VHH binders against g5egk6r2213to2383. Designs and how they scored, part 2

Target 1, 171 residues: g5egk6r2213to2383
Amino acid sequence: QRWFYKHFPMVWTGRLALKSTEAMINLHLINGSETFLNDVLGRQVTEENPRRDSVKILQRLRLDNGQVEHIYRILTNPEYACCLALSSVNNIENLKENDTNLKSHFIDYLINKKIAGISSLGEVETKFKSARVHVFAPGEIVNRYLSELATSLHDYLQNTDTRYLLIVFTN
Key: E = the ipSAE of ESMFold2; O = the ipSAE of ESMFold2 at other seeds; V2 = 0.75 times the mean of E and O plus 0.25 times the DockQ between their complexes.

## First folded at step 1 (VHH)

Design b11 (framework vhh_7b2m_4; at its last look DockQ between E and O 0.62; V2 from the best seeds 0.00; counts 0 for: pae E 4.6 > 2, unsure alone 53.8 < 65)
Fold by ESMFold2 at other seeds, look of step 2:
Structure b11 (fold): chain B 171 residues (1-171), chain A 127 residues (1-127)
Amino acid sequence: as target 1 above (171 residues)
Amino acid sequence: EVQLVESGGGLVQAGGSLRLSCAASGSIFSLNAVGWYRQAPGKQRVVVASITRGGSTKYSNSVKGRFTISRDNAKNTVYLQMNSLKPEDTAVYYCAAEDLGYYDSSGPWETPTFDYWGQGTQVTVSS
């Protein structure tokens, strides 16, 4: 819909990976610093300096051990970049497979294990700043975040039954 | 995705020994941790022993001092050496593994986060 893209334009397209599975995603900045996000993902000023093309989940963070309030602070920090990740329908000829991978291998996996995904993006001087990356599936902490800070987006996602992740880039 | 195959089970007399093997389809060095679980008839599956990628081992109290977990990266295999076997060790033994670690220091022991499981191998200890 025109409402979503008017308010949350796509800021990055790339691959999200976990173990042997990939899904193509689009990121839409919801809260935080676009400058920080672009420093981390790269600025394609020339064809010789491409942006990062992937984020790989390398570790897991337990969500069932009392860390919920600390994680919520990560989600709400205006100096970080909190993004909504959606399946990339425009770039995948195999749309059914991409949606299935995103649901089964990322969303359901994270929910069933009660974890967030953790990635680390290394610094490349003059090109990319480093970042830690948190990947959250829908659930208690994400629902709280959306209901308090982005209620129109929360309503949109529920009314359209949209599969998504929240991906947060931190320093 | 990673496939685990147990072998080495069988029938053994009390006081005897048995060596279980767990072969992985991928490189066992890439696994963060491998563990052995067992399920006795009518009981829940419980942890027996685990070994991390760095070589740290943990054992349940019921087997400590009698069982030894080890790994051989060249053979892509994890072993469970079981000595001084007792009838209460009778169970189906399962190999389990995880490929991703955690930020916090909880580790794989006392967590149900193993993603890959073998089909199990029967160990029967007669009186």
Scores: ipSAE 0.217, ipTM 0.623, lowest interface PAE 2.4, mean pLDDT 82
Fold by ESMFold2-Fast, scan of step 1:
Structure b11 (fold): chain B 171 residues (1-171), chain A 127 residues (1-127)
Amino acid sequence: as target 1 above (171 residues)
Amino acid sequence: EVQLVESGGGLVQAGGSLRLSCAASGSIFSLNAVGWYRQAPGKQRVVVASITRGGSTKYSNSVKGRFTISRDNAKNTVYLQMNSLKPEDTAVYYCAAEDLGYYDSSGPWETPTFDYWGQGTQVTVSS
């Protein structure tokens, strides 16, 4: 929690939805463009600043079809935004329930199906830019990415029971 | 995971009607698509009809105007109303569900790829 806030800016808080389940998450930018992310989601500064309040997974991407290098290019593109998603611990009445939902309904689902989640965020007036969203659970490609580009973060996640997703916003 | 159970099959005379039901073990609202396939003896399994989460329907040309697919989200059930049945409609009918729609570098996939399948229900139409 404090460790993540110290090393990576918390750029957004909101709801991640999959099927009939929601979990409150915080996004910490680990690579890429904060400006692009703010154009898509809005700025997490004040209540006067407009922002999206949710991202809903509606499609999937196969991870077992040999597209490892394509996925890695998405994760490492500096024009995009790659974020660590953690269970939100602020202003949540049932913290244990939220963390359990993130694990059982999002992380385990993606791992067991061998998929990444896909969302599409439409343009909203001049307020928000459109984007495609990729949601990755811990696994081979995420571990490769973190071990090469965020070694200290990878070590911390491996040594703790930290439940996380990698969420990438692309144009 | 979702389990699908079909019911409503049976023997009917040509020109008759049957309604097949597909009951899901969980919410169907979160599924991208639910559809019906059929397989006649010695033939390949072919799509009959499908319905998306948003209610959009598709039908094979052989059943258009005779069959109607519908969903009841409150009952977690999908129906196939079969009217004006012909001997050529004789087959085992399977309910199938797509969890989430697939997406790749070319965009969203146009046709559903079904993850879950029922056991099938026999429909026999006598001449």
Scores: ipSAE 0.249, ipTM 0.583, lowest interface PAE 2.6, mean pLDDT 85
Fold by ESMFold2, look of step 2:
Structure b11 (fold): chain B 171 residues (1-171), chain A 127 residues (1-127)
Amino acid sequence: as target 1 above (171 residues)
Amino acid sequence: EVQLVESGGGLVQAGGSLRLSCAASGSIFSLNAVGWYRQAPGKQRVVVASITRGGSTKYSNSVKGRFTISRDNAKNTVYLQMNSLKPEDTAVYYCAAEDLGYYDSSGPWETPTFDYWGQGTQVTVSS
């Protein structure tokens, strides 16, 4: 059934990029401010107020250097926007390639390097608010966050063996 | 996939100079940082100098004032000018690069995080 989409509707679709690889993703807000997220990504109220179409990982954050409390505060701050990123199904012809890219180039890469991805989205006055973006693969800190704050979602993801990233927009 | 090839190593007397070159097969404009590392026999590979895409440079304390790193984007080449060489500078010198920087202050000084490495060039400084 549609339990997931009833509780976590899609709030953005677009491209996630790292080096020469892209993956189409859907974002589902788990925690934090949808207003902030829409200010950052664009509201697309009219054709002249577009939504951003991509987020590119440009830097890395080490996860094995004792930053656990800081990272957890990023994940839990209600003024930020913590999103689950899933492979987009809107392009069925590319579904296998997209899912493979998400797994191998983003998820596995971040896990093997023990890092999070970092992006910066610049302010465009009257259109987009600026944000820093953290991209997390499944792992110790993410599992703790989900098990403590989103237990039903955590169970769902494990039971369906769903590939995902957590993407957090901060100010 | 970026390939790095070092040249310019050799034998030199203490007090002498060498200039190392690192030619990149890909565009160095797309790299966050390029650095020179060295490894003496039986020692860990350590950073010597680095230069960012914007031209900002950093040096280890042991080479500051004697070595100069520079970048020529048109030639896709990074140089290490080594002056006033000492016997303790004897090592295999490696060119290394990263395409993604680090958000914290740990930048290009951490060897295990670099994705691309050259084959190395020997520098030997005798008495």
Scores: ipSAE 0.049, ipTM 0.504, lowest interface PAE 4.6, mean pLDDT 82
ESMFold2 (binder alone), look of step 2: mean pLDDT 74; pTM 0.763

Design h01 (framework vhh_8h63_2)
Fold by ESMFold2-Fast, scan of step 1:
Parts: C-alpha cells; sequence; structure tokens
Structure h01 (fold): chain B 171 residues (1-171), chain A 122 residues (1-122)
C-alpha cells in the first residue's frame, strides 16, 4: 500500500456505496486535474472547505455493443480526474475485511454483470463543483487505458494481484 | 451514434403546467426503456419517471399524480407532461435511455443530452 502513496498522491478517503453495501476507499490520482477533483470532492473536512465523505453508485452502464464510444469519451474528456480506488486502512485486520467487501460487493459484481457504476455529484451551496462519476472494475477497457497512460502502475497491479477500481470524474 | 436532445424547458409560475420533450436518434427507440431524471443545485439526481418499451410506467413519489410520461415511437420522441408545478420542481431535466435493466435492482438509465432547465417561480 506504501507503493501507491510513494508514486501517486492520495487525494481523498471516504465511503463507496452501492445500494445497502459500503466499502471504505482511498483515491490515488493517476491522471488528470487535481484542482478539478478538489473542487468536486473538497480538500479537507471543515465548514469553510467541506469535503464529501461518500460517493454512491446510482446507475449502471453496460460495457457492450453501442457503449464503447461513450466509454472512450469518458476516459478522454479534457476536464477530468482519473483515480485508482484502493481499500482504506486503519490496521491489517480492518484492511482484510474491507478489501473482501470491496472485492465481493463491487469488483466481482461489476465484472460479473459486465457493467460500470455511474454517479452524479451535485453542488452543495455552490461549494462543490458538479461532476459525473464512472466506476470501472478491472477488465479490457481499464487494462488498455492503464497500459497506455500509466504503464508502471499497470505492471505493478498485474504483478501484485491488487484489488482496485478505476474511478473517473468528469464535468 | 445514440443521441438524445431535450427541449421545452423554461420559466413557469407555481401551479402551472409545462411539457418537456426528448428527440431520440441513432438507435431503435421503440426497443429501449426511456426516462426522465432531474437535478437541482445542491441535491442528488433523481429518476422522476420511466417508461418501458412495453409502456409500463414508473413515477417517483415526489411527482406521482402530477407528472405523466409518454412516448411516441413513430416520432422517436419521449414526453414529460408536468402539472401543478411547485418551486421544488425547479431543476435541470435530463432525458435518459436504458443502459441496463436488472430485475433485482430495477431500471438503470444514462443521460446523453445536456438537459433542459425548468424554473418554477413562486
Amino acid sequence: as target 1 above (171 residues)
Amino acid sequence: ELQLVESGGGLVQAGGSLTVSCAASGFTFSDYAMGWSRQAPGKERELVAGITSGGSTYYADTVKGRFTISRDNAKNTLYLQMNSLKPEDTAMYYCAAEIYEDSDEGLYLDYWGQGTQVTVSG
């Protein structure tokens, strides 16, 4: 987990939710605008600079015929932030349980259904920027994206069998 | 080249009526479930109405009895007739097409257009 902290800034910690299931995640920015992401999520938990504490998957997007161009437009949007989502850590035991939840209820679910998760984040008293959120599990689209834009990260993930999601924020 | 273009939004007084429309192209419209979602500043997006390819409808409790969703498959057009409008109905309204339907989780729609703004004064 230290490898990610060394190579990619951890920009956010919070809850990822899907219906009644939640997992604690850390977001590491791998490509795109940190300024955009901070405007969407907030930098710290204060009244002057509030921070969102959760991202809820509200919809699903099929990763099949007729959707490919939509997916590539998401990943190549000029005002975006692409993050790697990993299990949040308090200690070794908490990491194991949370990592199991992330795998069973999010990663395996998205893979088995051949879908991506979708959310929409609105402005809160104009303190946060609105954004559309796409949540991708490991698969052909993510592997292609990472192999072209984050080769060292892609190599590390393949060699370590890391449990992850790719989360993309767009305007 | 799936495309959805919303229109018909505007300013309306509380208690008034407005119809928004969505023109669809680039796919076989009659085969897809369609819907309307809305988002107001500072609030989460909500699905307000849906209609299946077979004509079955869904309405959020907040709009049930006031809004009517309908489709014209010959014109590839989706409609939302809004009656008895309230200031709380002020939002950007988005047309959506079925991207995934899960019998366990319900109908899931995506947005292809920029939306149409509805503002209710009062």
Scores: ipSAE 0.011, ipTM 0.245, lowest interface PAE 8.9, mean pLDDT 77

Design h02 (framework vhh_8h63_2)
Fold by ESMFold2-Fast, scan of step 1:
Structure h02 (fold): chain B 171 residues (1-171), chain A 122 residues (1-122)
Amino acid sequence: as target 1 above (171 residues)
Amino acid sequence: ELQLVESGGGLVQAGGSLTVSCAASGSIFSINAMGWSRQAPGKERELVAGITSGGSTYYADTVKGRFTISRDNAKNTLYLQMNSLKPEDTAMYYCAADVWEGSSYFDEYDYWGQGTQVTVSG
């Protein structure tokens, strides 16, 4: 656990929403442009800095054989940021409920339906850049991606019971 | 609340063509994934065609190459152009809409219209 936080520091904390359910998440950048991500979400340097407070899943993408090439195009976009999303430990009042919501209403939902979540973040001049967001649960596509691009992280996640999502931001 | 009203059904000879339409009201049409399902007597409901907000389309193997789904966001109207109709295409045709904005997933529609009957004779 301490190995993870040393190599992948938290870059954003906020709310992930799907239908009527929300969970607090921390994003840890694992690949791609930190500058792009900061332009999209805002910097976590101080409390006064403007930042987005939520990402809402409003669309879905089927994870069938026809989507493999499309998904890899998302992951090979020249302006992107790939993050690991973990349950936020900063929500003390609802810590257990937050963990349960992340697993049951996000991770298990996406796995059981064989879908990825899609969001669109609009441009806010002069505060934020626009981005498309793809939210992936653990599975074959995520495991293949991590094994090729983040082998130590992949090994860590497979050797632990860590509840996570892979969240990819593209322009 | 989203309301869907189908029209354009009728009797057509085998090999003929027919267009059915669906007027949507009460929601932001342009952001919803839309589709057409059909149900013949004694058969399960079948998803025939789907279209996302971005215009990507899906067709069941039974109708691929013969049917074309399209949307007119300015008129809040969904269309299904049916060509080379067969007696097996006889069914009640239902317009469907997804709550998920821009969805590319066609397995779960949340709203259905009351249907329009298409009868193909030969």
Scores: ipSAE 0.013, ipTM 0.207, lowest interface PAE 8.7, mean pLDDT 78

Design h03 (framework vhh_8h63_2)
Fold by ESMFold2-Fast, scan of step 1:
Structure h03 (fold): chain B 171 residues (1-171), chain A 122 residues (1-122)
Amino acid sequence: as target 1 above (171 residues)
Amino acid sequence: ELQLVESGGGLVQAGGSLTVSCAASGRIFSSYAMGWSRQAPGKERELVAGIYSGGSTYYADTVKGRFTISRDNAKNTLYLQMNSLKPEDTAMYYCARDLGYSSGWYEEFDYWGQGTQVTVSG
């Protein structure tokens, strides 16, 4: 546990939404620009760069061989921030319910439907109106990506059966 | 966040031409395949044309050779140029984003707009 939190600090906490359900998540940056991520999500509440308190999945991307190159381009974009999303343990009334919601309504949903989630961060008052978010559940393409990018993290996640999503922010 | 607004429909005589347009307000337009589906009253929706992010296209046999799909990523706009229109082309036309269709475009699109009515009189 100490190794993970030392190497992948928490950079944001907020709500992940899909349809009528929400889960509180912590984002841990694993690759890319923390500066870009902070600019997109907001560091503090201001009119110039308001802090985002939620990310809503608004669309789906089917995961099959026809989409592999497109998906990999998203994951290897040079101007991006790639985060591990874990169930939040801070400021939550029911930690068990939150963890269950993350698993059943997000992770299992994405796996069972064979899709990734997509959101746009083109809010009216944001600095980055073109920013996009892709939400990936554990699976073949994510495992390949992590084994190439972060072998030690991949080994850790595999050995601990950690419930996670991979969330990628791009310009 | 993504909104799709169709326009350009109307009444046209058989043999005529019409272009329908779809304006997307989201920034994900250039990264995804887009398509046009149509639905006549009491019928199932039919995917008639699709265009991948790289520009490759798909057309249903019912419209192949008559319709042309195109996109302008700088304007976040999708077009369907319809030539040699037939009465059986009469339908509400919907713009949608592809959910990653396999070759052949057999699955239903997501994020439908309001639609634009095309009526072809014979």
Scores: ipSAE 0.000, ipTM 0.133, lowest interface PAE 14.3, mean pLDDT 74

Design h04 (framework vhh_8h63_2)
Fold by ESMFold2-Fast, scan of step 1:
Structure h04 (fold): chain B 171 residues (1-171), chain A 124 residues (1-124)
Amino acid sequence: as target 1 above (171 residues)
Amino acid sequence: ELQLVESGGGLVQAGGSLTVSCAASGFTVSSNYMGWSRQAPGKERELVAGITSGGDTYYADTVKGRFTISRDNAKNTLYLQMNSLKPEDTAMYYCAAGPSYYDSSGYLEWFDSWGQGTQVTVSG
């Protein structure tokens, strides 16, 4: 599995939030602009500026209302960064709890409601006011995207019990 | 293909010792996060010991001081040496492997591959 982390570098660690529920995640860039992603999120969580240590899902996008092409355009936006989100543990003792939270409160929630999560990343006055994050659980749309744009990763995920989200940052 | 094959389980009396082994193929044990988890009947799987690619180790409080995780790089094998065994150590023991990455955010590791397990039974 050295090739996995070598080919998909970890670019960020932080909290993913939904209605007061949180899970720690690592983001591995699989496609798109690392420069754009760094510009929006940064790479280091610091005590002086905690604004970049979390991403909160604020809106829902229905996946079952016939807007498949619109959703796919979001995933293929020309200035974007597409990341694989995996359960993160900065402390190994939290692994089980965090992984369970990611599964029950995010993956299962998104699947059961047939939605994707959406949020705006910047403050209204910043250059990032148009930047958005889109959070997708495993499913038909994500499988199609990965099979077309990240075949090796798609094969890996299909052959393992890895719990993940696909997180796409767009401008 | 990644494969993890456990061996060495069996029946042992309380106070005894046992070593379980995990033979890895398709990857190198010294380059990955490796660990041992156990699952008793009707309970969730719990991590009892882990070792990073850099050699840092973790032990669950229930086994700390009694169990030792180690690896033999030449044999590409992971070990769990279990001493002072107790009836509550009875479980199926699973070998686990996953990526290990160190960066400015800390040491990042998780398990994404598991073996089929080896049964350890400790009688009273």
Scores: ipSAE 0.000, ipTM 0.098, lowest interface PAE 19.3, mean pLDDT 74

Design h05 (framework vhh_8h63_2)
Fold by ESMFold2-Fast, scan of step 1:
Structure h05 (fold): chain B 171 residues (1-171), chain A 123 residues (1-123)
Amino acid sequence: as target 1 above (171 residues)
Amino acid sequence: ELQLVESGGGLVQAGGSLTVSCAASGFTFSTYDMGWSRQAPGKERELVAGISSGGSTYYADTVKGRFTISRDNAKNTLYLQMNSLKPEDTAMYYCATEDYGDYVLPFGEPDYWGQGTQVTVSG
């Protein structure tokens, strides 16, 4: 596990690599399990063919091909800003859209790391004023989290008036 | 050209205090998570204190209550105030950070270390 994150329970950042294209995005985990990321996305981020390996890993979780393609398309599309926030399943009530602790940590991270070109609170408001924020109350089954995420991402893709997507769910 | 330069180490008697400093250059210091690690001869390297870009702090159980980490973003400087020093605190102390650059590896060791500053605590 990440040396700093192990000692400072904070944001983990990984990349989804597309060696055959220049389009890539960063994946951000906030108060999330690095183990969950490794099981789903972490190991495929460093693979030589991330598309093939991403499909295989997601299929292992019994998502259909349409759900896999929707997740993959959102994560690799440079026209969409997508941040994934994963956190503990405990205290799901505190992880709602209006949760000040998780939201404050996420906003602070975006500003301090200049993620997606965000360097101030004003830019957060400008960029995410119309973004969809989905908070999942997941079970303890990893594949259920991805199924709920795939459904949310599908709904977002059908509403093209929104340019930015912020997804928050518990792990 | 990220550079970290530690200073302030020395010989101090058990029960004494010492502050070590780390001067950072070549990057936007205020946006980086910073930490102090130490390594005694024949021992594994240990992270003893850390501070996030947002100011949150962490301390290893071995130093909790005795050490205080702080940062001065205007001076690009990281500090470790060490109180109630013990012979067991004798080690080379290293300033460290991780780069959240274009290709970030989410696990592993810190990306950047200074040359260290030696702290020796006599009994």
Scores: ipSAE 0.000, ipTM 0.258, lowest interface PAE 12.3, mean pLDDT 55

Design h06 (framework vhh_8h63_2)
Fold by ESMFold2-Fast, scan of step 1:
Structure h06 (fold): chain B 171 residues (1-171), chain A 123 residues (1-123)
Amino acid sequence: as target 1 above (171 residues)
Amino acid sequence: ELQLVESGGGLVQAGGSLTVSCAASGSTFSDYAMGWSRQAPGKERELVAGIDSGGSTYYADTVKGRFTISRDNAKNTLYLQMNSLKPEDTAMYYCAAYREEWDLLEDSGYDYWGQGTQVTVSG
């Protein structure tokens, strides 16, 4: 069994191309829900053309080769691919009070799976203090995921203090 | 274009076994990850088993240890062997072909789904 299939029902790798920069971003998507898998694969009937539209959303990103390589390396590393979160908040510490359970599960997951080589709460807080965290729920549409990803990547690349990008998918 | 046709559904008693199959045609079956999903009345659709082009398998916790997914690339056929069936397994079972790697630059056709086959477990 592949490690991802043991811990996550399905693991998908998609290629997101930035037409204006001729750059490619490999994205690892993980989840245990068929609803989310349909969103990921762009089978949402209400979307005119999810794959084409998703590429257009990413075309807003202005990436140089160094930035592309940095993001590509993060997103294609098997350890990072298991637990990534794009933030609608500044960092993990700033999660809203009603997100306390998600924060705890996220941190426990990072430690237990030794993502990015971390093995303690102190390492999570040190390495991911400035990380962007966004939690996706089943049933969210693929264009919403990619729009939020594009916005957070743009913000991330403009912030020299941000070292990690985290994309978390929930069942 | 890949077309999927399911067969093998039916009525079975609790504790019994049933094998459903999915025949694929029209495209390169071996390039796809394949899966079985089910939907019971009043419930959300659930992915119960998956197998990728390399033979790695996934099982939902609800069926793990009871169901076995397998594929025969020479015959372009996917199988789901269901053992120790429970009334809770009663559902319409759908075969699906998923692209393991998709290129968002291409407006290629969506993944393929079959028509479904009904499995009813009496108890």
Scores: ipSAE 0.000, ipTM 0.124, lowest interface PAE 15.2, mean pLDDT 54

Design h07 (framework vhh_8h63_2)
Fold by ESMFold2-Fast, scan of step 1:
Structure h07 (fold): chain B 171 residues (1-171), chain A 123 residues (1-123)
Amino acid sequence: as target 1 above (171 residues)
Amino acid sequence: ELQLVESGGGLVQAGGSLTVSCAASGFIFSSNAMGWSRQAPGKERELVAGITSGGRTYYADTVKGRFTISRDNAKNTLYLQMNSLKPEDTAMYYCAAVPYGSGSYWDEAFDIWGQGTQVTVSG
């Protein structure tokens, strides 16, 4: 987790939700527009500035129905924001539980169903912009993306068996 | 937060016409497939029309030739123009994201978005 802080800016911390399950995550920006992401999520600062505190997966996207190139364009659009999501817990007593929840209820769930998660974030006054969110587990599409755009990150993830999601925000 | 607000429902005589609208707020309208579902009291929801981001349309056999779905991407608004209405078209009409191409529902096949708009056709 320390390696990611050194190489990619940590832009947001909050809850990722799916059905009745939640996991705390940190988002590290790996490609795209930081300004767009800040407009959608709010700025991550030490003082408690207004920001979104959660993202809830509400829909699914089938990855096995022959739309690979369309789906890949969601990941590779430089006007959007693509983030690496990692487990984040500040309480030592529930660190293992959060990591297990991220793996079993998000990563394994998405892989086993051959889907990506979809969320929609509504506009809140003029403070936060609306966005569509795609949540991808490790797999062929993500491996293609990382091998083309972030070779050193891809190598690190393969060597460490790091539990992660790719989360893409679009306008 | 995804928000879809349906409007334009009402009472019409058989053979009449009505347009219902769906205003999308907080949604990436232009890049998503959208549709109209309906539900009569005591019946299961039925997808009646769908439109892809590129404008390709789908219609249920029950409404084909009578209903026209369209979208205005500049206004983030979905429309359903209903012609030659029949008493059996009486239902609550819901704007929904539907499982066309790039999207489907996680918890149930046809999630309902918003309160819906009631269409009543008298004969």
Scores: ipSAE 0.000, ipTM 0.129, lowest interface PAE 16.3, mean pLDDT 76

Design h08 (framework vhh_8h63_2)
Fold by ESMFold2-Fast, scan of step 1:
Structure h08 (fold): chain B 171 residues (1-171), chain A 127 residues (1-127)
Amino acid sequence: as target 1 above (171 residues)
Amino acid sequence: ELQLVESGGGLVQAGGSLTVSCAASGITFSSYAMGWSRQAPGKERELVAGIYSGGTTYYADTVKGRFTISRDNAKNTLYLQMNSLKPEDTAMYYCAKDTYYYGSGSLEPSGSTFDYWGQGTQVTVSG
């Protein structure tokens, strides 16, 4: 729908990686600090300051070890950036494959293992040396977050059966 | 180039002890969870022990109380101390590296998350 792209414009496009698997995603900022996100990912590609083109999941956060409430408190911090990740490619033949990869190798994997993915972006010279990426599949934490902070978006995603991840950038 | 090289296997009498070692190169060893898997002829590969980057350990019920996994990050070396060996412990023992970091260290490593194995070292326990 037009209202989705008007209210949640695409802020970044690139590859999400987990092990040997990749999927192309678009990030749509849904809550939090655009300034923080821009400082972490970059907005323009330059020779001196190249924009990031990929995020690789390197760590797993167990969701079944009593940390859910502490995680939720971190994710609701407005100084951080919360994004919706959707499948992205321009070619429709590749779009079907990419969408299937996003579901089978990322969404279903995270749900079945009861984990979130974590990446670190502090390994390159940046203003935010300790920035981390948290990758969540639909589930208790995401449903709570969207129902409290993005109710119309939550309704849209459920009604359209859209495949998505919630990606949160933290310090 | 990532390499895992196992050593220290051999023939041991039941009730005896043996230590196998794994020398790792081409990785930041201290950053990865490491493990030991074994495979006997005609059986599936089994993860018997794991150690997270922070030092937390996991053991399969078949070896718990008899085997001890440890790591020396300064030497990029993983160890498995095997005590009270049984004929059923006879297997090829493989060093394994996790592709992902384990965030909590409180849960057992999944075998499906270990995706790089060395060539193995044979342990034979006679009766």
Scores: ipSAE 0.011, ipTM 0.142, lowest interface PAE 9.4, mean pLDDT 77

Design h09 (framework vhh_8h63_2)
Fold by ESMFold2-Fast, scan of step 1:
Structure h09 (fold): chain B 171 residues (1-171), chain A 124 residues (1-124)
Amino acid sequence: as target 1 above (171 residues)
Amino acid sequence: ELQLVESGGGLVQAGGSLTVSCAASGFTFDDYAMGWSRQAPGKERELVAGITSSGSTYYADTVKGRFTISRDNAKNTLYLQMNSLKPEDTAMYYCAARTIFGVVTDESYYFDYWGQGTQVTVSG
């Protein structure tokens, strides 16, 4: 099992409108998205420094109104790159893949969800400096685009100055 | 939806070469990252080589410098050229494909679709 998240929980804990986020969170591995993250991370890994076990947890979070949200965390290395993506089935229609304003939409979304430490634009900018934003929608069958994205991400992840934001929408 | 069929396995003497092929059916071959895994009797399955849709490659240390993976998108075919074969390379070789919409396999596998395999036996 993925246990890294338990040792390095951060940001949204205690900031969602829930009595206890840990009691309400069901950890689900959403197979397709997890496979993509494994591919991206595997390309960064040497046999001496496998980073696959340190990153890629998807959680299905039930809110008090019955709404379901999916939370993704990706860290190529806990010290170098930390990306947190929050997904909501009910809001995906307002986020467009490759939208020139996608970063603003994502930041507004994080603010609305009251994720600790990323509740303001300045704080998100600080944590995700130079981040490139990638968005995946549920049911999207453009696997060629996603494969090209994996290649692009591998090349960029060799640069320690680059941060990644992954937004994953699943059902 | 995606179906994979391997061919080209057989018996080869140590130090020899062999190429195995994987024919994919379905109209989304170009969208998949592909790989070759192998499994010897009583051993765990091992990923030996991988290639993305764009042609970026990965090789396990056990085969680096000896094996070459390649793909021909026009022919929907994946290849593994195996040189300087050793008795330790004897295994069933499986073609595999991954998609973000498939099911997650064990960490060592990373693949959603698998072929039936082709046997490679290296005598020595």
Scores: ipSAE 0.000, ipTM 0.116, lowest interface PAE 15.4, mean pLDDT 51

